# VH-VL binders against q89xp2, part 48

Target 1, 226 residues: q89xp2
Amino acid sequence: MTSPCKHGDRPPGRHDLVFVSPAGWRAMLDARDDLAADSLLARWPKMRWPTIRRRALPHEATGVALGLPLPPSAGKKRVALLVEIDHVASVARPPSLQQARAYAPRNWWPTLDRLDGLALRHSVDARVYGSLAWQSLTGLDYVTGRSDLDVLFEFRSETDIDRFVADVAAIETSAPMRLDGELMSADGAAVNWREVHGGASELLVKSIERVVLLDRHQFISGATGS
Below, E stands for the ipSAE of ESMFold2; O stands for the ipSAE of OpenDDE; V2 stands for 0.75 times the mean of E and O plus 0.25 times the DockQ between their complexes.

## First folded at step 16 (VH-VL; framework fv_polzastobart)

Design s5 (at its last look DockQ between E and O 0.81; V2 from the best seeds 0.82)
Fold by ESMFold2, look of step 16:
Structure s5 (fold): chain C 226 residues (1-226), chain A 118 residues (1-118), chain B 107 residues (1-107)
Amino acid sequence: as target 1 above (226 residues)
Amino acid sequence: QITLKESGPTLVKPTQTLTLTCTFSGFSLSTSNMGVSWIRQPPGKALEWLASIDWDDYKYYNPSLKSRLTVTKDTSKNQVVLTMTNMDPVDTATYYCAREKYWDFDYWGQGTLVTVSS
Amino acid sequence: DIQMTQSPSSLSTSVGDRVTITCRASQSISSWLAWYQQKPGKAPKLLIYDASSLQSGVASRFSGSGSGTDFTFTISSLQPEDVATYFCQQYYSTPWTFGQGTKLEIK
């Protein structure tokens, strides 16, 4: 469902999907009996499903740190992988709201349609991560009755962020689920939308490299072209 | 020591059902990342993949032929069976079974020519 | 379906020459590609897998390169026993598809 990013797009970051090469999968399966012995993990490369970028642990100085979020039926664990850079075949953006819609529960559809319309009106690129993303990528049952809707809103310099989050809040009032969304700048730094809507003067900014508190103006200014 | 061998009829009439059996040794379909695939080659033409079955019973079918194909396995007998319905003279080809280790076809049977004619 | 287009369709060259065969996929297949050799009346033999990895027991004069849509198969020094038809095959998405083949002859 998701196309690889072209070379020259923004650097790979939080929520981006990583496709491992066939050589990379072969090397991991040969070296790791735990992957080969688990039927779902052994199946993963056969399905050509992606992995996800994660922050490296201290002992993982060499290579690219990746994760596999397993569905609830498999214990809802995130399996850690480490691959050589040469085995990263491509990187893709998370699924769009439009791509994910068909895989969502029916009662989520009105909320997804409203969010898609809002994103178009504000020139925001809206994508999903978390359980709905993995359900749309794999077809496996990730979404439960208690699942949040995890939406990634990539904003641009023309985006009125304060108005955007107010409109998101209005949509959530009628939603059948909690909306756990992030506003993401072009450089891949992201904040929870509720922190912005709540008027916080400092924001918890997450990127692939770090998690820091930034002044609200620093995040908006630094992310959009200061 | 890995071998595969195709067996079944070499002549069928139009509209009949073809059943081919792949019997293999030197590996098991109980081993993860193992599969068996059926590929055919019409005389003088390119290879065409038909169907695959993996160790976990996951099955793949060529979409253009899906309604006519069934693949099954018996892991204890080291056998994979292909059934293809409504045979037509255009289906005349050499039929191969091949081992799919991970995802490439690394060992092939010798093939069996199946002729479809009245 | 992903079309695999080989070039040339046939070629005739001398023992010791370098041979190059190309394969183009109609969409990106990353490195999910193999090369096979097929001699008359025989099953295909796997030579190269994952675009560039040499299969065990295959002579080192054979090599493969490429990723995405453009792939190259090379015989560094042609030998008499290399007379055969050569195919590429993608295993990125179903249906798995093969190139039409390149018939290699010695002059």
Scores: ipSAE 0.750, ipTM 0.894, lowest interface PAE 0.9, mean pLDDT 90
Fold by OpenDDE, look of step 16:
Structure s5 (fold): chain C 226 residues (1-226), chain A 118 residues (1-118), chain B 107 residues (1-107)
Amino acid sequence: as target 1 above (226 residues)
Amino acid sequence: QITLKESGPTLVKPTQTLTLTCTFSGFSLSTSNMGVSWIRQPPGKALEWLASIDWDDYKYYNPSLKSRLTVTKDTSKNQVVLTMTNMDPVDTATYYCAREKYWDFDYWGQGTLVTVSS
Amino acid sequence: DIQMTQSPSSLSTSVGDRVTITCRASQSISSWLAWYQQKPGKAPKLLIYDASSLQSGVASRFSGSGSGTDFTFTISSLQPEDVATYFCQQYYSTPWTFGQGTKLEIK
């Protein structure tokens, strides 16, 4: 399990894992019959599994917007949750490639290892999200034969982004699965790595607050306006 | 009103199997997030959790005693049964059943003293 | 297993006094903690759940605080009927474990 960090260091951003307090879970389960009626959802807090930070929906009430993806066996339902900030017990980053490796199909291992090596060489912090992440977090079957590998690459100002994404693309050429993922700046703004690799002058930048089109240079330089 | 009551033998011989029944009222194990736990307390000592069963028939056991414990429920009778094999004098304790609403024990039976002696 | 260590093991105070009991977990349990009161010959009674939530019907003089590894149980003004042994319990991970108890007496 990922080591939870105390809430207070930073607000949870996109893809962050959020552990909800027992009081928060009680509040949600009491308020929502749909959660209580689902055995897996009702058991989720009992297993101490995390939720994931999501962007707020339009006109959603004030709070911390969280998501909970159920596995394919449960219909791949995505459950939207909303908790008070005081019910956030801890926040953690998504699992590292190393942490998730043991839970991945064996034929994925060479690709995971190559990506891990690449990230290390470029001083990029690589994390997994999506099906592999949840499989590693819960032990439930999330990964299927059609699953992509979703990777979050947190880069730094000194990172050669163009070279990095080129190398990611090269790794994908021999990968048994599609490589999806985002490049994330220190401020939490993120772009799909394929957009960057494609050489687009404008990038669709996603943060917890907004989705905007930004100049490529502005994004890479960290001038996201947030 | 929520009530729980333990029943079973109060005297067991060494190596024998203890069977305790918890009969409860005021709630149902068909209700989500309900469970029943067994907890014991040797005279003058701390409490020790033994086992739990929930509304979805999931069973939880204390790892140190797992090989000796079995918990089952009869929802229609509002009963939970605990079996503990190979009893030893060290297992002498007051045995409680308690309701788990979500995770804490909010209602307890009065407990039953079980003495293991030859 | 998560060990719960209570302090003190026993204390004797006067009516009206503030009583403080501490419980320390061997690892972080967030706020997955309860406090129980057990009177002689009786079953434990839940007083506090989720570290700081007062159980329904429990007197307001009882309170709990803390998160992570360190927790505090407080009686703001001790009453004669509060003579009992108090236990903390973690329900963060199995096996659920209890503190060794704090025996509270009145001088």
Scores: ipSAE 0.890, ipTM 0.952, lowest interface PAE 0.5, mean pLDDT 95
ESMFold2 (binder alone), look of step 16: mean pLDDT 92; pTM 0.941

Design s6 (at its last look DockQ between E and O 0.59; V2 from the best seeds 0.76)
Fold by ESMFold2, look of step 16:
Structure s6 (fold): chain C 226 residues (1-226), chain A 118 residues (1-118), chain B 107 residues (1-107)
Amino acid sequence: as target 1 above (226 residues)
Amino acid sequence: QITLKESGPTLVKPTQTLTLTCTFSGFSLSTSNMGVSWIRQPPGKALEWLATIDWDDYKYYNPSLKSRLTVTKDTSKNQVVLTMTNMDPVDTATYYCAREHYWDFDYWGQGTLVTVSS
Amino acid sequence: DIQMTQSPSSLSTSVGDRVTITCRASQSISSWLAWYQQKPGKAPKLLIYDASSLQSGVASRFSGSGSGTDFTFTISSLQPEDVATYFCQQYYSTPWTFGQGTKLEIK
């Protein structure tokens, strides 16, 4: 588990883990009977488990919009939370592929090892989100026989994106699961790896603020760093 | 109105098992975010947390003592029971039970002194 | 285990004085910290929770501050009934651990 950092040193971005302060949790549990009444949701702060940043709704102009994805045994739903910035204790990056490997089904390990090796060769930071991430963070059963592998590929300006996604596709050919991967730029904008591999001229680009359709060249060029 | 009271033997011989009961009133251990903890304090020394049992039956044990401790609850009787095996004179202390609401100890019993000697 | 170190170990001061006690954690505990008062032969009494929140029924002369590793407990104007031992407790990671205490006396 990641070490806490100082509150508010940067706004949390897409896929970032957010740890809520004890005062923040107490305020939410006192105000929201639905959280307090659910044994797993009430347990969450007792375990010091993180939450995940989500896109804010229109009426959520103040505060930090967070999500809490529950495991399949609890209906596999995502609970919406809203906290004041002062109740954000720390922010951490998603678990790395390396951190998550031990929590994956054994038959996933060769694919994870190949992806980790590929990421190293291309100087890409590979992290997990979704069911494997939450299984590694909580120890609860999130991964099922129907689960995708959700991978976040944080690429750098020198990364040959087209070659990278071709190599990801080659790895998926023999994988025991579907790869649901995103390519993310330094600015936190992300696109599905399949759109890039498929040669789409326009890409659906996701950020914490919005979802927009961008020209392929514009996305790649805009990702040359900040 | 909220009260907790520790009961059990005040004198225990070395190697024996200590069993303490916490009987409480004014709250229910079936209520979300409620727990009961056992904490001890040797004479003149710092407090040491032993174990907690929560409303959802989740249990925490001090790792240094885990092999010797068992905590259980009976919600219908408003009781929590601590069992500590293989008692030694170093275990002589005042034993408290306390309510853990959310994560702080907001109500404590008066404590019971347990002396371990032959 | 997270070690909680208090300073000073004891102090003696006058009624009406401001009292400051510090507590340092051996690693960051965010704001998962409480302060307790304990009088001889009595159980501890919770004063401050979540580092800075005043417990219901506790006098407003008591306060707490800090986050991370460094925490401060303050009595703004010492009263005769405040003679006691004060200690902090972290509830970030098990085992929950307590400071060794600060014995407060009136001159």
Scores: ipSAE 0.734, ipTM 0.895, lowest interface PAE 1.0, mean pLDDT 89
Fold by OpenDDE, look of step 16:
Structure s6 (fold): chain C 226 residues (1-226), chain A 118 residues (1-118), chain B 107 residues (1-107)
Amino acid sequence: as target 1 above (226 residues)
Amino acid sequence: QITLKESGPTLVKPTQTLTLTCTFSGFSLSTSNMGVSWIRQPPGKALEWLATIDWDDYKYYNPSLKSRLTVTKDTSKNQVVLTMTNMDPVDTATYYCAREHYWDFDYWGQGTLVTVSS
Amino acid sequence: DIQMTQSPSSLSTSVGDRVTITCRASQSISSWLAWYQQKPGKAPKLLIYDASSLQSGVASRFSGSGSGTDFTFTISSLQPEDVATYFCQQYYSTPWTFGQGTKLEIK
């Protein structure tokens, strides 16, 4: 009954894509009439679309907390799901900039290419989440004229974070959209890149487990206390 | 009790169109995650999926036969109809309709043997 | 298309024996797999769905396991009424495809 998780050495973290097993989908759809009643949600597993890992709510039962956003055409509803660990079929990282590019508006392409080049130069793994990611994953219309580009920058210990975020900010000056996103350390702890660029001494650090204020140097050095 | 039954001609001439009707009971195609599928099996051979129509009127076709297949439903009559054009002797098979609950075929009709011959 | 390859194509065993049939997918299908039993002149009957879930009303001697590309169907103790052809089927992606079948007989 159990499908092995294929997510490296750690459980699914924030922004990770989680593919749920058919048994897991059946369980959820059987348990929740609200899911079964929604045609798009009911069809979601048939399309083999992923969910996204989210933080658990304080009162939430034990399990893997998942979510999926519906497109604007479906009210832009955010659906909260909870599955047993055994119902996680596989885990993947969000789409790369390269993977998502073809699904982005054409006027976004120069910015995407610049960010991709920047990430490569700094040995940063850049991935997209938010509307562009879901547009890429589903083929449905998620990106609108008001959409931001949400990027996850997975940095390493040798990454010059200050220089990197400065360069991201520079790219944004000519971008047709707002650049949002997070800097993520190897342990999955993440901070908004703008907060780092702003020069704050303390950073709001988010992980799958907790949200904490950490000293800037502690975060950058990987000493997140997790 | 869930039942499905195929009906239609058992003999078709080459190049003619086959029309089969699946009449079912015990469930409704107005219920979410319900579908009706057509599957055929040539004598002594493996099963081949042809088409599915679901509760939301989505239609799925085998790509190799898509140009020849049409599936429709009448929810009020609990019927699903399959049409297959340009029949050939190679299309001789037992044709089944089956309920697709979620993604598997959990109930089947008895099947109807369709022979294509001049 | 995803090809499903069953092994063996046929086997003959004795009553009470453990029977194992394998099915291999040409690509990963997670656990989107079913097993069917088809007796001569009859329609297929669903036995196992989602690779390892036993269909309601099916005897507990039937079981399924596996994920990804390799799957196993097992009869823990073969009974005379189990003489049939068994098929695996993937419903991971269209077209849904079946294995070629395994004909099971009793010696």
Scores: ipSAE 0.893, ipTM 0.954, lowest interface PAE 0.5, mean pLDDT 95
ESMFold2 (binder alone), look of step 16: mean pLDDT 92; pTM 0.936

Design s7 (at its last look DockQ between E and O 0.80; V2 from the best seeds 0.82)
Fold by ESMFold2, look of step 16:
Structure s7 (fold): chain C 226 residues (1-226), chain A 118 residues (1-118), chain B 107 residues (1-107)
Amino acid sequence: as target 1 above (226 residues)
Amino acid sequence: QITLKESGPTLVKPTQTLTLTCTFSGFSLSTSNMGVSWIRQPPGKALEWLASIDWDDYKYYNPSLKSRLTVTKDTSKNQVVLTMTNMDPVDTATYYCAREHYWDFDYWGQGTLVTVSS
Amino acid sequence: DIQMTQSPSSLSTSVGDRVTITCRASQSISSWLAWYQQKPGKAPKLLIYDASSLQSGVASRFSGSGSGTDFTFTISSLQPEDVATYFCQQYDSTPWTFGQGTKLEIK
């Protein structure tokens, strides 16, 4: 895993891992019987495992909205958490492809290696989210035979995005899993990589604050954000 | 009224196996977020954590000693047992058991001095 | 292993003085830190947990602060019964590790 950021460095964005302080966990366990009564949820803070940033619901105007995706053996539910900003101890980037490799099925390794090489050639920072990320973070069984490989591709201004997504598509043709992924600009706005590969002139752009349609040029230039 | 008490031999010979029992009252190890830990302190020296066992039977071991340590519990008897193999004179210390509520050691036993000598 | 470096190793001061003890972790431990008091021949006693929370039944003159790598333990006004050795302990990652202690004495 990447080193957690110090409290107060930045607010968490999409896909960021959020480490809750011991005081925050203690407060949540004291207040929420559903967390304390479930052995895996009570175990979570004992393992020092992170949570993940999620979009806040309207009634969650105060605090930081977090999620905790449980493994398939626990029903694949996503537990909603809401914490005070003072209980956000640190924020970290999702696991890198290389960090996640040891936790992937062996037949995924060539695809992960090819994506790593592709990302390096295109100046893209490639990381995982979803089932492989949580398997990597916890050691619990998240990845199934139906699982996608969920990749976050953080591109730079020098990245030839059209060539990059074409190369991603080429890698997928021989992959043992579906590649699901987002292209993320430096300001944290993201689009599905398939929309870009498909040549759409308007893209559905997601950020932690909103979802909007933008012209392809506007997204690439980084004009989005909140 | 939370108490913990360590019991077991106070003198062992090198290479012998040490078995210590922590008997506690005033709390249950069946309660979520409860654990019991073993910590030792050589005379005049810093504390060293050895092993922990939680309400859900999850176990932690100090990696430097892991091959020598086993921790088990009997929740119905309010007991936790530590076994440490291949004792050496360097292992001479006061051995404590402590309650771990959430993650801090909030109640400690009085400790038992274990001397390892021929 | 996370090393916990305490300073000073010993401290001699007067009744009524403010006492400050520092603990530094070799890597960030967020606020996964406790402070203990140990009197001669006795087991440690928990004073502060989660870096800054006062344990039940502990006098309010004791306090803790800090997060990350640098932590401070304070006695606002030293009393004679506070003569003891004080330890920090991290519980961020195994093995849980303790500082070497600060022996507090009255001049």
Scores: ipSAE 0.768, ipTM 0.902, lowest interface PAE 0.8, mean pLDDT 90
Fold by OpenDDE, look of step 16:
Structure s7 (fold): chain C 226 residues (1-226), chain A 118 residues (1-118), chain B 107 residues (1-107)
Amino acid sequence: as target 1 above (226 residues)
Amino acid sequence: QITLKESGPTLVKPTQTLTLTCTFSGFSLSTSNMGVSWIRQPPGKALEWLASIDWDDYKYYNPSLKSRLTVTKDTSKNQVVLTMTNMDPVDTATYYCAREHYWDFDYWGQGTLVTVSS
Amino acid sequence: DIQMTQSPSSLSTSVGDRVTITCRASQSISSWLAWYQQKPGKAPKLLIYDASSLQSGVASRFSGSGSGTDFTFTISSLQPEDVATYFCQQYDSTPWTFGQGTKLEIK
């Protein structure tokens, strides 16, 4: 299990796991009949499973916007949640490649190991999100034959981004699944790694606050205008 | 009004099986976030959780006693039954059933003292 | 298993006094904690849930605080009817576990 961090170190960003307090869960389940009526949703807090931080919807009330993806067996419904900041019990990073490995299909293991090795060599912090992450967090079946491997690569100023994404692309050539994912800067701004690898001059940069087009060099240098 | 009441034998011989029934009113185990738990308390000692069953028929057991415990529900009768095998004098305690609303025990039965003796 | 350690095991105070009981968990349990009152020969009664939420119908002189590993139960002004044993209970992870109890008496 991912070790939770105390609330207050930093606000939860995109892809961060958010553990909601019992009071928060109680409040949500009492307020929303649709949540209480779903056995899996009602059981979610009982299993102490996390939610995921999402961007707020337009005109959404003030609070911490959270998401909860249900597994394919439950229709792959994405549940939107909103909690008060005081109901955030703890925040954690997504599972590491190592943590998620045991929950992945065996034919994924070579690719996971190669990506892990690559990340280590480049001092990149690699995490998983999407189906594999939720499979590892819940033990429920999220990964299917059509699932991509979603990886979050947190890079540093010293990281050779161009070389790194080229190596990721090289790994994908022998992978049994599509490699999706994002390159994330220290400030939480992220870009799809394929955009970077494609040599685009402008990149679609996503953060918890906004989505913007930025110059490639501006993003890589960390000047995201925050 | 929410009520729970434990019923069953108050005297059990060693190695025998204890069967307790919790009959409740004022709520239903067909309602989400409802459960019933069994908790025991030896005389003058701390409380010990034994088992729980919820609205979706999920069962939870104390790992230290799991091999000896079985919990079932009859929603239509508003009853939960606990069985505990291979009773020993050390199992002498007041046994409670309690409503589990979400996660806490907000209503309790009066408890029934079960004595294990030859 | 998560161990819950209460302090003190017993205390004797006067009517009107402030009473403080602490409970420490062997690991972080966030706010998954309840406080119960048990009078002699009676079943426990829920007073506080989710570490700090007052159960409906419970007197406002009772309160709870804390998160993580350290929790506090408080009676702002002790009344004669408050003579009882108090227990904390964690419901963070199974098995649910209780503190050893604090016996509260009046001088």
Scores: ipSAE 0.882, ipTM 0.951, lowest interface PAE 0.5, mean pLDDT 95
ESMFold2 (binder alone), look of step 16: mean pLDDT 92; pTM 0.939

## First folded at step 17 (VH-VL; framework fv_polzastobart)

Design ctl (at its last look DockQ between E and O 0.68; V2 from the best seeds 0.00; counts 0 for: pae E 11.5 > 2)
Fold by OpenDDE, look of step 17:
Structure ctl (fold): chain C 226 residues (1-226), chain A 118 residues (1-118), chain B 107 residues (1-107)
Amino acid sequence: as target 1 above (226 residues)
Amino acid sequence: QITLKESGPTLVKPTQTLTLTCTFSGFSLSTSNMGVSWIRQPPGKALEWLASIDSDDYKYYNPSLKSRLTVTKDTSKNQVVLTMTNMDPVDTATYYCAREHSSDFDYWGQGTLVTVSS
Amino acid sequence: DIQMTQSPSSLSTSVGDRVTITCRASQSISSSLAWYQQKPGKAPKLLIYDASSLQSGVASRFSGSGSGTDFTFTISSLQPEDVATYFCQQYDSTPWTFGQGTKLEIK
């Protein structure tokens, strides 16, 4: 289980898990008639499952933008939700590789272990999002034979990014699944690890606030601009 | 109009099993975000939540009593049944069923007093 | 479990008076709090949900406020029919728990 942070500690960033209060769920669902008949959504607040923080859509109303991916069995629909900040009960980081491992297919274990070891060697905080994360969080079947492993690599200023992504690529060569994921700086700005590994001079950098093309060196150095 | 009504024995001997039935109308447990809960109240004391069952047949129990409690539903009959094993005089209370709407209880039965005595 | 502590345990006031009851949670429950009125020999009646939302059909003299751990229930002008025991209830996390109640009487 992920350790939740108390409300007010920090604003939820991209990929953060957001636990919404029962009152918040009521408010969200009452505002959405199209969701009222969904039994899984009705169960979500009862099970105290989290949502995920997403970027706000253009012209979206004020609030905390949340995403809720339903499992393949439920059509793999992604539900977009908005909640008032006061109804955010807690925020947590995505599950670690270690936390998610038990919920992953057995043939994924070697890859997870290698990535975990790599992350430790480079002082990178590696966490999972996507299907494996939700499988671990809910116990529902999210991972399929077509699923990728989505990993968030939170790097530090001292991290050798080029070497790190090269090592990630090396691990992928023997992996039974595709390795997707992002490199995330301390300020929450993130880029696809493959883009970095490809040697692009400009990177598509995503944050809660914006999506921008940024010079590779600026991103790596942490100068993403607040 | 939404109504709930508890039915079952009002006297139970120690160690016996209590079975209560909640019959309700005006709503359906096929409806999302709807559930039925059991709450009890010893004479002159506070309310205690026992168990809940929702439209997806998920069951929730008070951890302190989980080993003794079972809740089931018959959606077609608009009934929810609570069983509580190994009854003790300390379990003497008015037992209520209530509609659970987003985990608050907006409609209640009148309650039934269950006395556990030899 | 989340403990709900009500205060006072009992209160005697006059008709027309403002009544205030407090409920404190042992941990933050956001706004997941309900207030109930229970008259002698009757089932509880929901008055307030989500800390401050008035249940349909409930008199406007009843109100609730608060978030996190501290909550307040208020009767703006006490009426004779308001004689009852009042309970708070959290539904933030299972098990759902109730306060011990506040017995309200008229002098």
Scores: ipSAE 0.023, ipTM 0.591, lowest interface PAE 4.1, mean pLDDT 92
Fold by ESMFold2, look of step 17:
Structure ctl (fold): chain C 226 residues (1-226), chain A 118 residues (1-118), chain B 107 residues (1-107)
Amino acid sequence: as target 1 above (226 residues)
Amino acid sequence: QITLKESGPTLVKPTQTLTLTCTFSGFSLSTSNMGVSWIRQPPGKALEWLASIDSDDYKYYNPSLKSRLTVTKDTSKNQVVLTMTNMDPVDTATYYCAREHSSDFDYWGQGTLVTVSS
Amino acid sequence: DIQMTQSPSSLSTSVGDRVTITCRASQSISSSLAWYQQKPGKAPKLLIYDASSLQSGVASRFSGSGSGTDFTFTISSLQPEDVATYFCQQYDSTPWTFGQGTKLEIK
């Protein structure tokens, strides 16, 4: 799905896809008995499927912290991984909304088309994460009848965010699913779109390094909440 | 101790289907992230990977031969079976099964020479 | 398909000498490379995995190095028992492919 680039060209950030080399997978599987018990993980290196960047735990001082949500058929399980930088083969952006459309349930298509049109109108880069992203990346069944649509909206300094989220809310009123989405600034800081639409004075801002409360105006003006 | 052994016919006629069985011991495809692979070596030529099957019963095939290959396993007997259809004299080779550990082959059987001739 | 090119195709050298064999991949395979020994009349044997990691039970005179496209296999002090064909294998992407081999003889 997503064309990777070399790991040395850009460091991975929040929501970035990280492709681990087969040698890196071998190192992880040999060192981790808990990973060896999950036979689905042996397919990842063979299929060249990605992982996702996650926030490092305190004992993970070196390396690149990665996560991997398994499909519902393998249980509600998220695998935590830690790899050396030399085993990061490439980094890529999450799938675009357009790329993911073909993998969504058919009754989601009108909502996806409206979101794509809205994103184009506001010059917002719309990407997916969560179940639809993983379904589009792997072809495995991640999306269920209870799934949210998880959209990452990367906005620019010129974006009228208040108008944008009002239009997102309007689209959701006729959507067959809940829209769970994040607004992401150019520096990688993100907030839930509903907090912005709801008029909250302080926003829970997430980045790869930290989760902090920021004043609404600090986030809208492009504040970094690291 | 980890061992693998290939068994099956050593002579087949052109157009026939070859069936080879790999019997292994010292590991299990149901309790590890290991796989079993089939590799062949024509006389005087390089090794060629044919197919693999993992503990999750997922199957991998060399794309150039995929339409002719089927790999299956019987975990209760510690066996992996390769079937190759429409054999031709160019398929004459020593056929190996090997344990696949993270896509390299750490234990090999002794191989069986299969000759395809009228 | 990733092509693996070995050099030399054969060599003959003396007991105790250092032996170097190279393997070049047609595109980057990071460190996903293995080295095998095949003695006459016997099955292949894994010596080195992940470009530089020595397989358990393999003599320490064998080593490997490299990353990306260029890889080197070394025997630090050749022994009579090392007469064999040596070949590399990439496992970065399917189909997994092998070098054509280097025949090592003792003169």
Scores: ipSAE 0.005, ipTM 0.546, lowest interface PAE 11.5, mean pLDDT 85
ESMFold2 (binder alone), look of step 17: mean pLDDT 93; pTM 0.939

